VHH binders against Malonyl-S-ACP:biotin-protein carboxyltransferase MADC (madC). Designs and how they scored, part 39

Target 1, 317 residues: Malonyl-S-ACP:biotin-protein carboxyltransferase MADC (madC), of Malonomonas rubra (o06926)
Amino acid sequence: AKWTELQDKSFLEATARERAVGIVDEGTFTEFCGPFDKIYSPHLPLMGEAIEYDDGLVAGVGKIGKKPIFVISQEGRFIGGSIGEVSGAKMVKTIQLASDLYEEMVSEKPDLPEEMRPAVVISFETGGVRLHEANAGLLAHAEVMDQIQNCRGRVPIISLIGSRVGCFGGMGFVAAATDVIIMSQFGRLGLTGPEVIEQEMGKDEFDASDRALVYRTTGGKHKYIIGDCNYLAADSIRSFRETTTAVLQKPMEEIETFRRIGSMEKIKEQIELVKLSVSLKPKDSMDVWAHAGNENPESLINMTLDEFLAQAKRLKA
Short names: E, the ipSAE of ESMFold2; O, the ipSAE of OpenDDE; V2, 0.75 times the mean of E and O plus 0.25 times the DockQ between their complexes.

## First folded at step 17 (VHH; framework vhh_8dlx_2)

Design aa2 (from w2 with S31A; at its last fold request DockQ between E and O 0.64; V2 from the best seeds 0.72)
Fold by ESMFold2, look of step 17:
Structure aa2 (fold): chain B 317 residues (1-317), chain A 124 residues (1-124)
Amino acid sequence: as target 1 above (317 residues)
Amino acid sequence: EVQLVESGGGVVQPGRSLRLSCAASGFRFSAYYMHWVRQAPGKGLEWIGYIYRSGRTEYNPSLKSLVTISRDDSTNTLYLQMNSLRAEDTAIYYCAKGTPLYEALTKGSYMDVWGKGTLVTVSS
């Protein structure tokens, strides 16, 4: 079956649509305004003008079990994964619909079963919206952040980072604001891309052409060790789907404890982790991994996911 | 049973304003999107807009400057304010209950119950 075939596809290599369809249960994904849908879109009355053809963002709704899952999946091959006014509006409206569905459900059933609680899954693939970009990009970023805040305590939002472009720029802050971050070892997360980091620090301190260095400082293994992501998944749609499903089986109150930003306590924790990382003054993530208690940090670079999770020690504030 | 009853229609002169009401019963009014739709003589249905519980609205772009939708959840009443009316605004105006959202998004049936409509005639 085609859906079953998707489960074994590399998350790194998959298209935005393949990731979106593969994360939810077989046959349950309904895409909002695909390439052929503009004139006949069933979502026009509810989505308004947010739906556009060929905007580089796949959005829709499916299910995992009984739970409605609103999916946002970015396509890095479209306009380089750039976030603009249109794609930002599509993200905003999709998250808003998840919140609206939750409100509708609890209005009808105040004791809504956890298994029925809607969730949002965002599969990032973007070079980002730079902090000093044009007003349209900054406004879209702020509106997405507003909708994420609106969902807190009500609708869990899960970030998936494992695609070729990674998750950089202002979208790094967006991902940090979500409840849970799941990365693969090939996922990259940061405020700026590797080339900008190299420019700021110089090639002696950070060589962006060194693929291994980039993965060691922005990649999933490093981010997991320093606490910037909550879970690691293997590089397959199946692994991301299984990890997402396991997270979403947790009560909302527990899911909220994974959040890195969103309360004074969590902000303090993140600040302390940043201070610790900076105080180590590492040119290479190996120094940070060693400080976290990994006796032979170089051996972790090529470990399988299972070996890594069994052996790797994480940095503690 | 779900019931929607429009009122406030009638004959009105061009350039004037008119407010239509829709009395709702038989469902949790505050839980759902509510819509206004109109049908001019000899024409198909034209969607005017919707309003959600929060007061959030979306409008048909061609009508956006002419209409305002509001709701009063304490009285289960939906309103349509129309300004600067023209002869082309002559139509039967319907209110409609939004379909439960998941079904609307997956099945494409955005409105599940309609009122019987109220006629607005714009003429001298």
Scores: ipSAE 0.661, ipTM 0.866, lowest interface PAE 0.8, mean pLDDT 79
Fold by OpenDDE, look of step 17:
Parts: sequence; C-alpha cells; structure tokens
Structure aa2 (fold): chain B 317 residues (1-317), chain A 124 residues (1-124)
Amino acid sequence: as target 1 above (317 residues)
Amino acid sequence: EVQLVESGGGVVQPGRSLRLSCAASGFRFSAYYMHWVRQAPGKGLEWIGYIYRSGRTEYNPSLKSLVTISRDDSTNTLYLQMNSLRAEDTAIYYCAKGTPLYEALTKGSYMDVWGKGTLVTVSS
C-alpha cells in the first residue's frame, strides 16, 4: 500500500511492516535484516515449526523530519509476536544502533539540535517470550532492557501499543522501561495475560472471554487513567504517528518525566498506588476510576476517544 | 584529508602471532566504526571485523577465534591482533574508516575510506 493509504489504516489491523513504514516519513524507511535476507530462527525448524524470514519482527530506520527514527515493530501474527533469539537480537541491535548514532552525532556536534536527536519507536505486539526459545527470549528481554537503560537521557524510546495481541509477558516490563507509552483504546498492556490469569485463578476470578473485562483491566483507557499510559491515540497509523511526532518535539528532559520507573520519586509513587489498591479493594477497574474522580465511571467505557480525553480524570497517587 | 596507514605486516611462520597497526588522521577517529578487511591472492575482499568507540567489536565468524581488534583513541590508532597464523591468512590487510552511521545504514556501504594495506605472508 502507498504510504498515504497506510496513514488511514487501522493500527490494530495493520501488519508490523505497515506500522513501521507508516510511522516514519514517506520514503525514508530502510529495513534491517528484511525478509529477503532470510534471517530466521535456527530453533523453529528443529521443532518442525514454521518460520518467517524476518522472524516476525520488523526493524529499521527512517526519519520524522530531521530525526532519525529507529523502528521496531513486532508481528503478532507470527507466533503471537513472541520473542526469540533472532527477533530479540534485532531489537537489541536496533536500539544499540540508535545509541551509536547519537554518540556519533554528538561527537561531531556537541551542540546537537534537539530536532536531530535520534529516537527509538517500538510497536509492541507480543505475548512475551517464545515458548520454543524460552531462554533466548528471556535473555533478549534482559538485553533489550539494558539497551533501554543505556539510552536514558540520550535517545528517547517510545512505546506504541495498539495492536491486536497487545503487550504482555516480560515485554510488559520492557514497555514500562521506555520513556513514553502511547496506546489506543484498543491496545492492551499487562504482565500476565488474561488467559493465564484465568488458567491460574479460574474463570470465576477472571473470565478471559469477557472482552469488556479484559479492556477494563488492560486496555488503553484504563491504563491512561491509572497513569501507565501517557498518551492515547486513535486507531490509525496516522494518529500514532502524529502523537509520536508531538512527543518527540519535546526536549529529552521533558520526555523523561513521562517515565514510570527510573527514579526514587517514581518508586514512591508506585508504592502509594499499591497502598491505594490495598485500601480501596476495588472489585472492578471502575472503582479505581471513580476514586480518580470520575463521577460516572461506567460512561467512560463506550465514550469516544475525544470525549474521553476531554473529561476523564487520571489517578493521582 | 582522511588518511589511513597500515603497518606491521611482513613474513611470519605458521603458528605465530602478528599485530597490525593503522594510523588514522584527518577525521575524528573516536566517532567512527573502524574496520579491518583483507584480500588474499586471487580472492575477493574478506571483512574481518569492526570496533566501535566504546570498544565493542564484531567479527567475521570465520575469523573470530583468531583475531582481536582494538583501538587507541588517544593516538588515533587501530590494531589487529592475529594469533595462530596459517598459510591461508596470507593477504593484504586493510584498515577502513566506517561510513557515517546513518548513511551506512541507509545506503548499505559501511566503509568509505581505505588504507593502502599491508602485506602479511605466512610461510614456513
């Protein structure tokens, strides 16, 4: 599809590659280790599993304006977007390249204009580690986290969560470690997937088939209210792009204020949230929304994004 | 003008070690990836590896066990340590400056300036 057509495409329904290409300026995207390079998991064939020549992850570099944008985009259609050795390595190296570029740039020009600062954008669509490559996947998580930390204060890292699978498992931690999280109302973010919760605690405790419940607990609106998500975008590549662009216009110092972790202040805030949860004993996310100051929490569920953003109250610890 | 000058080549016996040097000038040495490449007689160019400013290295898998790349940014010098040399390691060895990274990533050319090379001959 043409780049202009991609802009109007649902972020939820788009492929990983469409998201990657569409998030940067037209004609600027260069893919790393693309399908034609035939770099795939060495483990999957041994297990008789299907392979993808990109191992279900698109990585590359483009530009938004003068900003180099390193893009990572997970493909949920390939083994649920789970991370293995190859896809994990692609993530690690892509972030590392962003760091390297920044260092090169500031070495040549110490007064690097903010508009030229490299950035990383990660479109998450994953359940976490790949079962077939569990150890490699876990290692990849750790290494990605290391790279994210290495970029702190230097290269902003933006999470995009609006894909069908959402962002779960260890990748929830990875997303949490990034500077800014942008979701759509259809995005989902969590550590333990709904199915796993149901499996461990029973359907009475959590019915994973209840989509409404799932979204109240992991969805963009909920995450926005509780402060796990910084921005909500509409369900389009354009909206995610525009939101990303707006965020990246901010100085690095301001971008860092959006972090959920990385300071004692953030830890204290999280502790207070835990205390609140213990005291409130919420039966439903709507209880939390009410506590946040939303007088009619139920009305938020089916509210349009614009209305929601205009009136929804965020939780204050 | 960007200049790279290799040195340290010569005739060595099999099993011996050799350290090559590359003196760089005319650019901010510490800002770039630096590469080693070799060309054996009658063969094509073979990439050996690179080193980044942090000291991070990447090697050709076929040579990884036999080579170590290092750098001294204070003297703008690149090094290639080769151990357990074999006859098949006979080649002209080149150091090369890395292409600016964004350009490298988008154009696919990772080296933009080369030295004249130094000959290493491994023979009994």
Scores: ipSAE 0.863, ipTM 0.932, lowest interface PAE 0.5, mean pLDDT 94
ESMFold2 (binder alone), look of step 17: mean pLDDT 84; pTM 0.855
ESMFold2, look of step 18: ipSAE 0.661; ipTM 0.859
ESMFold2 (binder alone), look of step 18: mean pLDDT 84; pTM 0.859
OpenDDE, look of step 18: ipSAE 0.847; ipTM 0.923
ESMFold2, fold request of step 20: ipSAE 0.659, 0.630, 0.633; ipTM 0.847, 0.844, 0.843
ESMFold2 (binder alone), fold request of step 20: mean pLDDT 84, 84, 83; pTM 0.849, 0.849, 0.848
OpenDDE, fold request of step 20: ipSAE 0.811, 0.811, 0.832; ipTM 0.912, 0.909, 0.921

Design aa3 (from w2 with M111F; at its last look DockQ between E and O 0.72; V2 from the best seeds 0.00; counts 0 for: unsure alone 62.9 < 65)
Fold by ESMFold2, look of step 17:
Structure aa3 (fold): chain B 317 residues (1-317), chain A 124 residues (1-124)
Amino acid sequence: as target 1 above (317 residues)
Amino acid sequence: EVQLVESGGGVVQPGRSLRLSCAASGFRFSSYYMHWVRQAPGKGLEWIGYIYRSGRTEYNPSLKSLVTISRDDSTNTLYLQMNSLRAEDTAIYYCAKGTPLYEALTKGSYFDVWGKGTLVTVSS
């Protein structure tokens, strides 16, 4: 479909490539090592060595306004969105290129306008990597985290979570390490501090096989209430693009204050949430939502996004 | 004006080492990827590798064990160390300034300024 038609497409149902193309300005996306690339690139030698193999990850660069946007978009329909040696290397290299571009730009123009600052957008769709089962995945996880750290304070990294598979395993920690997390209500994000504590309640008090319960526990509304995501977007490429654009208009200093890991103030908030979760001993997400001050938490489940944002109360520090 | 001047070429015995230099001027040397490329007689251009400001390097896999690229930003000089030289390494060796990165990634134009080259002949 045409770029304008993509804007109304469900983010949940979109392919990795549709999400990547749709997030940046029309006509600006250049994909690295796409299915038709036949030319080895000096800047992408590891990806060039992998050109012969489909890796389930779309990477490239485009623009939002004057701002170069490096996009990493995972495809869950390819091997369940698993992270391996090739796709991990592509992710690492793409983030490295964003940092390199920033350094080039600042070295030439020390007073670089915020509107020209490069950024990274990662659209997650992965069941994750079982750390104890996949050494190659573990190395990729560590290398991505290193690149995220190298970008801090310089290149904002925005996580988008709204695809069908969700963002689980070690990639949940990767998403938490980025500067900003945008979710839709259908987005699922695992492996955060409060979620780890909730898992200790045991099968009899918390049963992950209950699809409604899993949605509320890992879902965007729950994560928004507990402060594990910064923004909720509607389930459309347009809404994710508009929210991303609005975030990227903020100065880098402000953007990094949203970070879930690596901000002292946010670390303190997470510690208090963990302490609360332990003392509250919640049986499901409704107990948590009620504790946040929502008198009838079940009513929030079916609210529209606008109604939810207007009425839902979030946990306080 | 951007200028790149290679030096250090010449005749060398097989098995020996050689260090090439590239003196850069007319641009902010520390800002860009710097590359080495070679052309053997009757052959096309062969990319050797690059180095970025951080010292991070990438090499053509077929040459990785034979070469090391380094840079000295205080003297605006790029280096290519070649070891265990063989007759097949006979070539004109060029240094090249990397195209500004956004253009390189979107347009596929990886090198914007080249040196004149320095001839390395590996001969018994």
Scores: ipSAE 0.641, ipTM 0.861, lowest interface PAE 0.9, mean pLDDT 79
Fold by OpenDDE, look of step 17:
Structure aa3 (fold): chain B 317 residues (1-317), chain A 124 residues (1-124)
Amino acid sequence: as target 1 above (317 residues)
Amino acid sequence: EVQLVESGGGVVQPGRSLRLSCAASGFRFSSYYMHWVRQAPGKGLEWIGYIYRSGRTEYNPSLKSLVTISRDDSTNTLYLQMNSLRAEDTAIYYCAKGTPLYEALTKGSYFDVWGKGTLVTVSS
């Protein structure tokens, strides 16, 4: 599809590659280890599983203005976006390249203009570790997190969560480790997927087929209110790109304030949230929304994004 | 002018070790990936490995056990340590400067400057 047409495409419904190409400026994206390179899992064939020549992950580099943007985009259509050896390695190396580029740039010019600072953007669509490659997948999670930490204060890392599968499993931790999280109202973020919760605790405890419940617990609006995500974007590649662009115009020092982890202050805030949860004993997310100051929490569920952003109250620790 | 000059080549017996050096000048040596490449008689170029600023290295899997790349930024010198040399290691060895990274990633050319090479002959 033409880049201009991609901008109007639903982020939820777009392919990983469309998200990757569309998030950066037109004509600037260069893909690493693309499908034609035929770098795929060595393990899946041994198990009689289908392969993808990109192992279900798009990685590359483009630009937004003068800013190099390293893009990682997971494809939920391939084994639920689960991470294996090859896709994991692609994530790790892509982040590492961003770090390397930054180092090269500041070595040549210590007073590097902010507008030229490299950044990483990760479109998450994953259930976590690929069962077929569990050990490799777990290792990849750890290595990715190491790279994220290595980039702290140097290369901003932005999470985009608006795809159909959402961001679950260990990748929830990975997303939490990034500097900024941008979601749509259709995005979902969590550690344990709804289906897994239902499987382990029963349908009475959590009905994964109840989509309304799922979104109240993991959806963009809920995550925005409780502070797990920083920004909500509309369900379009354009909106995610615009939001990303706006965030990246901020100085690195300011971007770091959006982090959920990485400081004692953040730890203290999380502790307070836990205490609040214990004291409040919420039966539903709406109880939490009410506590945050939303007088009619139920009205937020079907509210338009614009109305929501105009009036929704965020939880204060 | 960017210049790379290899040294340390010669004739060695099988099983021996050899250390090659590459003197760099005309650019900020510490800012770039530095590579070793070799070309055996009648064969194409073979990438050996690279070293980055932090000392991080990556090697050709076929040669990983036999080579170590290091650098001294204070003297702008790149090194290639080779152990347990074999006849098939006979080649001209080149050091190469890495292309600026963004350009390398987008254009697919990873080397922008080469040395003249140094000959290593492994023979009994």
Scores: ipSAE 0.878, ipTM 0.941, lowest interface PAE 0.5, mean pLDDT 94
ESMFold2 (binder alone), look of step 17: mean pLDDT 78; pTM 0.790

Design aa4 (from w7 with S31A M111F; at its last look DockQ between E and O 0.55; V2 from the best seeds 0.00; counts 0 for: unsure alone 64.0 < 65)
Fold by ESMFold2, look of step 17:
Structure aa4 (fold): chain B 317 residues (1-317), chain A 124 residues (1-124)
Amino acid sequence: as target 1 above (317 residues)
Amino acid sequence: EVQLVESGGGVVQPGRSLRLSCAASGFRFSAYYMHWVRQAPGKGLEWIGYIYRSGRTEYNPSLKSLVTISRDDSTNTLYLQMNSLRAEDTAIYYCAKGTPLYEALTKNSYFDVWGKGTLVTVSS
C-alpha cells in the first residue's frame, strides 16, 4: 500500500508491515528480510541466524525526522501472533542493532543531539507464548527483556498496542518494561498492574494472585484511566505516528519517567493503587472510572478520543 | 587510509587448529563490527561471522561450531580461531571492516574495507 493511504488506515485493521512502514517517514523503511536463499541473504552478516525463518514478524529501520527508528511489528494473522524462537531472536537482534547504532553515533559525536538519538518502536500483536513453544518463547522473552534493559537511558523504546490481537502473555511484561506505552481505545493489553508489580518485586514480596478484577480489563480507555498505559491514540496509523513522534521529541531523561517497571517509588505508588482498588470492591470498570473522579463514567464509553482526553480523569492513589 | 592486514595463514594438517590475526589501522577500530570472510578455490565468498565492541559475536550457521572470533581493541587486532580443520576449509581468509551501521542496514553493504587475505591450506 501507498504510504499516504496508510496514514488514514485503521491501526486495528492494518497488517504488521503496513503499521511498520506507516509509522516512519515516507520512503525511509528498510525491512530486515528473511533470505531469498540463506547463503545470499543481504542481512545475514548482522542478523545471523535470526534471518533464517519466515515468522510473521516485520523488523526494520526507518526515520522520523533525523532520528533512526528501529521497528518491530508483529503479525497476528500469520500464526495468531505467538512468539517463537525465530521471532524472539529477530526482536533481540533488532533492539541490539539500535543500541549498537547509538554507541556508534556517540563515538563520533559524544554530545549527540536528542533529535538524532535512535529509538525502537514495537507494534505488538500477540496472544503471548503458546504452550507448545514454551521453551523457545521463554528464552526469547528473557533475551528481549535483557535488550530492553541494555537500552535504558540510551535508546527509548515505545510500545504500540492497537492491533486486532492485542498484547497478551509474556509480551505484556515486555511492553511494561519499555519506556512508553501508547494504546488506542481498541487496543488490548492483558497484563494487569498487580502482575507488573509482582514481576518487579518477586512473588515473595508481592503476590499478584490477590488482585482486583478491575485490573483484568484489557481495553485502552480503561488502561489509560488506571495508568497501565501512558498515551491514547486514535485508531489510525497517522495518530500512532503523531503520538510516537511527539513522545520522541522529549528528552531521554523525561521519557524514562513514563516507564511502568522502574524505581521503587513508582512501584510503591502502584501498590497503593492496588490497595485502593481492593478496598473499592468494584463490580466493573465503571466503578473504577467513577472513583477516579469521572462523575458520569458511562458517558466516557462513547466519547471521541479528543472528548475523552479532555474530560477523563485518571486513577490516583 | 583504512588498512587491514591478515596474517597466520599457511599449510596445516587436517584436524589441527589455526589462529589468524588481522591488524587494523586508520579508523576507530572499537566503533565498528569486524568480520571474517573466506573464499575457497573456485567458489564464492562465504561470510564466517562478526564481532562487535562488547565481544558479541554471530557466526554463519554452517561454521558456528568450528570458529571463534575475538578482538583486542587495545592493539586494534581481530582474531579468527579455527579448530578441527578439514580439507574444505582451504581458502583465502579475509578480515573486513563493517560499514557504518545505518548505511550497512539501509544499503545492504556490510563490508566497507577488506584486507588482502591470508591463504590457509589444509593438506593431508
Scores: ipSAE 0.627, ipTM 0.829, lowest interface PAE 0.9, mean pLDDT 80
Fold by OpenDDE, look of step 17:
Structure aa4 (fold): chain B 317 residues (1-317), chain A 124 residues (1-124)
Amino acid sequence: as target 1 above (317 residues)
Amino acid sequence: EVQLVESGGGVVQPGRSLRLSCAASGFRFSAYYMHWVRQAPGKGLEWIGYIYRSGRTEYNPSLKSLVTISRDDSTNTLYLQMNSLRAEDTAIYYCAKGTPLYEALTKNSYFDVWGKGTLVTVSS
């Protein structure tokens, strides 16, 4: 599809590659280790599993304006977007390249204009570690997080969560470690998947088939209210791109304030949230919404994004 | 003017070690990936490895066990340590400056300046 057409495509429905191409300026995207390079998991064939020549992850570099944008985009359609050795390595190296580029640039020009600062954008669509490559996947998670931390104060890293699978498992931690999280109302973010919760706690405790409940627990609106998500975008590549662009116009110092972790202050905030949870004993996320100051929490569920953003109250830090 | 000058080549016996040097000038040496490449007689160019400013290295898997790349940014010097040399290691060895990274990634061209090379001959 043409880039212009791609902009109007649902972020939820888009392929990983469409998301990657669409998030940067037209004609600027260069893919790393694309399908034609035929770099795939060495493990999957041994297990008789299907392979993808990109191992279900698109990585590359483009630009938004003068800003180099390193893009990582997970493909949920390939084994649920689970991370293995190859896809994990792609993530690690892509982030590292962003860091390297920044260092190169500032070495040449210490007063690097903000508009030229490299950035990383990760479109998450994953359940976490690939079971077929569990050790490699776990290692990849750790290494990715190391790279993210290495980028602090230098290269902003933005999470995009609006894909069908959402962002779960260890990748939830990875997303949390990034500077900014942008979601759509259709995005889902969590550590433990709903099915796993149901399995461990029982259906009476958590019915994973209740999609409404799932979204109230992990969805963009909920995450926005509780502060796990910084921005909500509409369900389009355009909206995510625009939101990303707007965020990246901010100075690095300001971008860092959007982090959920990485400081003692953030830890304290999280502790307070836990205390609040214990004290409130919420039966539903709507209780939390009410506590945040939303007088009619039920009304938020089906509210349009624009109305929601205009009216919804967020938990105070 | 960007210049790279290799040195340290010569005739060595099999099993011996050799250290090559590359003196860089005319650019901010520390800012770039620096590479070693070789060309054996009658063969194409073979990438040996690179080193980044952080000291991070990557090597050709076929040569990884036999080579070590290092750099001294204070003297703008790149090094290639080769151990257990074999006859097949006979080649002209080149140091190369890495292409600015963004350009390298988008153009798939990783070297923009080469030295003249230094000949290493491994023979009994």
Scores: ipSAE 0.867, ipTM 0.935, lowest interface PAE 0.5, mean pLDDT 94
ESMFold2 (binder alone), look of step 17: mean pLDDT 78; pTM 0.793

Design aa5 (from w2 with V113Y; at its last look DockQ between E and O 0.61; V2 from the best seeds 0.73)
Fold by ESMFold2, look of step 17:
Structure aa5 (fold): chain B 317 residues (1-317), chain A 124 residues (1-124)
Amino acid sequence: as target 1 above (317 residues)
Amino acid sequence: EVQLVESGGGVVQPGRSLRLSCAASGFRFSSYYMHWVRQAPGKGLEWIGYIYRSGRTEYNPSLKSLVTISRDDSTNTLYLQMNSLRAEDTAIYYCAKGTPLYEALTKGSYMDYWGKGTLVTVSS
């Protein structure tokens, strides 16, 4: 009960918990809270009683089919979704547990079927680092990036971006580092592409040529056209769940081909897309959409998802 | 048949060090978290810490500076090193196998098999 009702709920309007419960199969979500988190979290000794509060982040595990799905879901209603020490630790631990489970499963069954491979789903909703905990937030960002690296080739990580606050700041870098990014048209994603490439490759390898333009164009349809996200979903938990399910049915090797960074081939493609987007010197997103081959770019704004996906042309280098 | 056998307990003087061992059999030792737990006379169980297959450890904060957990997957042996022992460290020390991780996370039962324990008495 009520899980079926969640499926039709707006992803934009849903709470972090509703998104987490609704993405996995009915009745399968177990939220991490209480003593287990203290026993296994590397940062619990620094938190004391803070663990009694979720710090604006829902973490847990459920299933899609036979596949264990570790879910991290940020709550923008809590201090704008800002990242602090507790929420950072919960993210790190949850990703670490997914990797631990994968290692346990392969240790017991070296020929682990793809349908049983664990995955991580992160539903982002954050404006960035919490100002009064800025150092802890930056540390959490680095630790999450380490865990994403540890999962590469082993545990797919799917980013969902469709909530009211969007995905900004250091978490934009985190999202860009995951294997697949799914957005809705209402999703907003900032500080991605050029900045993540520079972080991974260093300044000497790449320098973003117009960062102000990149930040002015954060919406899901635009990000889809320029190649910053892999999939566009409708604004419902059902659509995000169906898209996530379809992605996770793919073999890990195929899922890795969707990653925007993390290999020289992917970095070269992203660099060319960024160079092309910036070289257009567009006054708004419509100029970019037109250059991608969309004859009436303004008509795409009001299309339904299915119409948009059938007609929209994506930018190519 | 899962078996966990602790050894190395006994009477020891305060200030000395002691290393406990736990011999494991009947399961793939290298696949699981392993735990140490103790119970002082007349008191409840006290979790000491765990070690994961990678060697990653976590400890009860109150004991963190006093103990070290290690494992040898080639001999299926878990170890607890205790230093600067005090009278309050007198307890029965148990090793425990971590429950398969998905089950532990979804059902909240983190240790599925326990040894019979080894007594450590810190006296005089």
Scores: ipSAE 0.648, ipTM 0.852, lowest interface PAE 0.8, mean pLDDT 80
Fold by OpenDDE, look of step 17:
Structure aa5 (fold): chain B 317 residues (1-317), chain A 124 residues (1-124)
Amino acid sequence: as target 1 above (317 residues)
Amino acid sequence: EVQLVESGGGVVQPGRSLRLSCAASGFRFSSYYMHWVRQAPGKGLEWIGYIYRSGRTEYNPSLKSLVTISRDDSTNTLYLQMNSLRAEDTAIYYCAKGTPLYEALTKGSYMDYWGKGTLVTVSS
């Protein structure tokens, strides 16, 4: 599809590559280790599993304006977007390259204009580690997080969560470690998947087939209210692009304030949220929404995004 | 003008070690990846490895155990330490400047300037 057509495509329904290409300026995207390079998991064939020549992860670099944008995009259609050795390595190296580019640029020009600061954008669609490559996947998670931390104050890292699989497992931690999280109302973010919760706690405790419940607990609106998500975008590549662009226009110092972790202050905030949870004993996310100041929390569920953003109250830190 | 001048080559016996140097000038040495490449007689170019400004290195897997790349940014000098040299290590060794990274990533050319090379001959 043409780049212009991609802009109107649902972020939820788009392929990883469409998201990657569409998030940067037209004609600027260069893919790393693309499918034609035939770099795939060495483990999957041994297990008789299907392979993808890009191992289900698109990585590359483009531009938004003068800003180099390193893009990572997970493909949920390939083994649920689970991370293995190859895809994990791609993530790690892509972030590292962003860091390297920044260092190169500032070494030559210490007064690097903000508009030229490299950034990383990660479109998450994953259930976490690939079971077939569990150790490699776990290692990749750790290494990715190390790279993210290395980029602090230097290279902003933006999470995009609006894909069908959502962002779960260890990748939830990875997303949380990034500077800014942008979701759609159809995005889902969590550590433990709904099915796993049901399995461990029982259906009476959590019915994973209840989509409404799932979204109230992991969806964009909920995450926005509780502060785990910084921005909500509409379900289009355009909207995610525009939101990303707007965020990246901010100075690095301001972008860092959007982090959920990485400071003692953030830890304290999280502790307070835990205390609140214990005190409130919410039966549903709507109780939390009410506590946040939403007088009719149920009305938020089916509210349009624009209406939601206009009136929804967020938990105060 | 970018200049790269290799030195330290010569005739050496098998099993010995050799350290090559590359003197760089005409660019901000510390800002770029620096590479070593070699060409054996009758063979194509073989990438040996690179070193980044942080000191991070990456090597050709076939040579990793035998080579160490280092740099001194204060003197704009790149080094290649080679150990346990074999006859098959006979080659002209080149140092090369890394292409600016964005350009490298988008154009696929990772080295933009080369030295004239220094000959290493491993023979008994």
Scores: ipSAE 0.883, ipTM 0.944, lowest interface PAE 0.5, mean pLDDT 94
ESMFold2 (binder alone), look of step 17: mean pLDDT 82; pTM 0.843

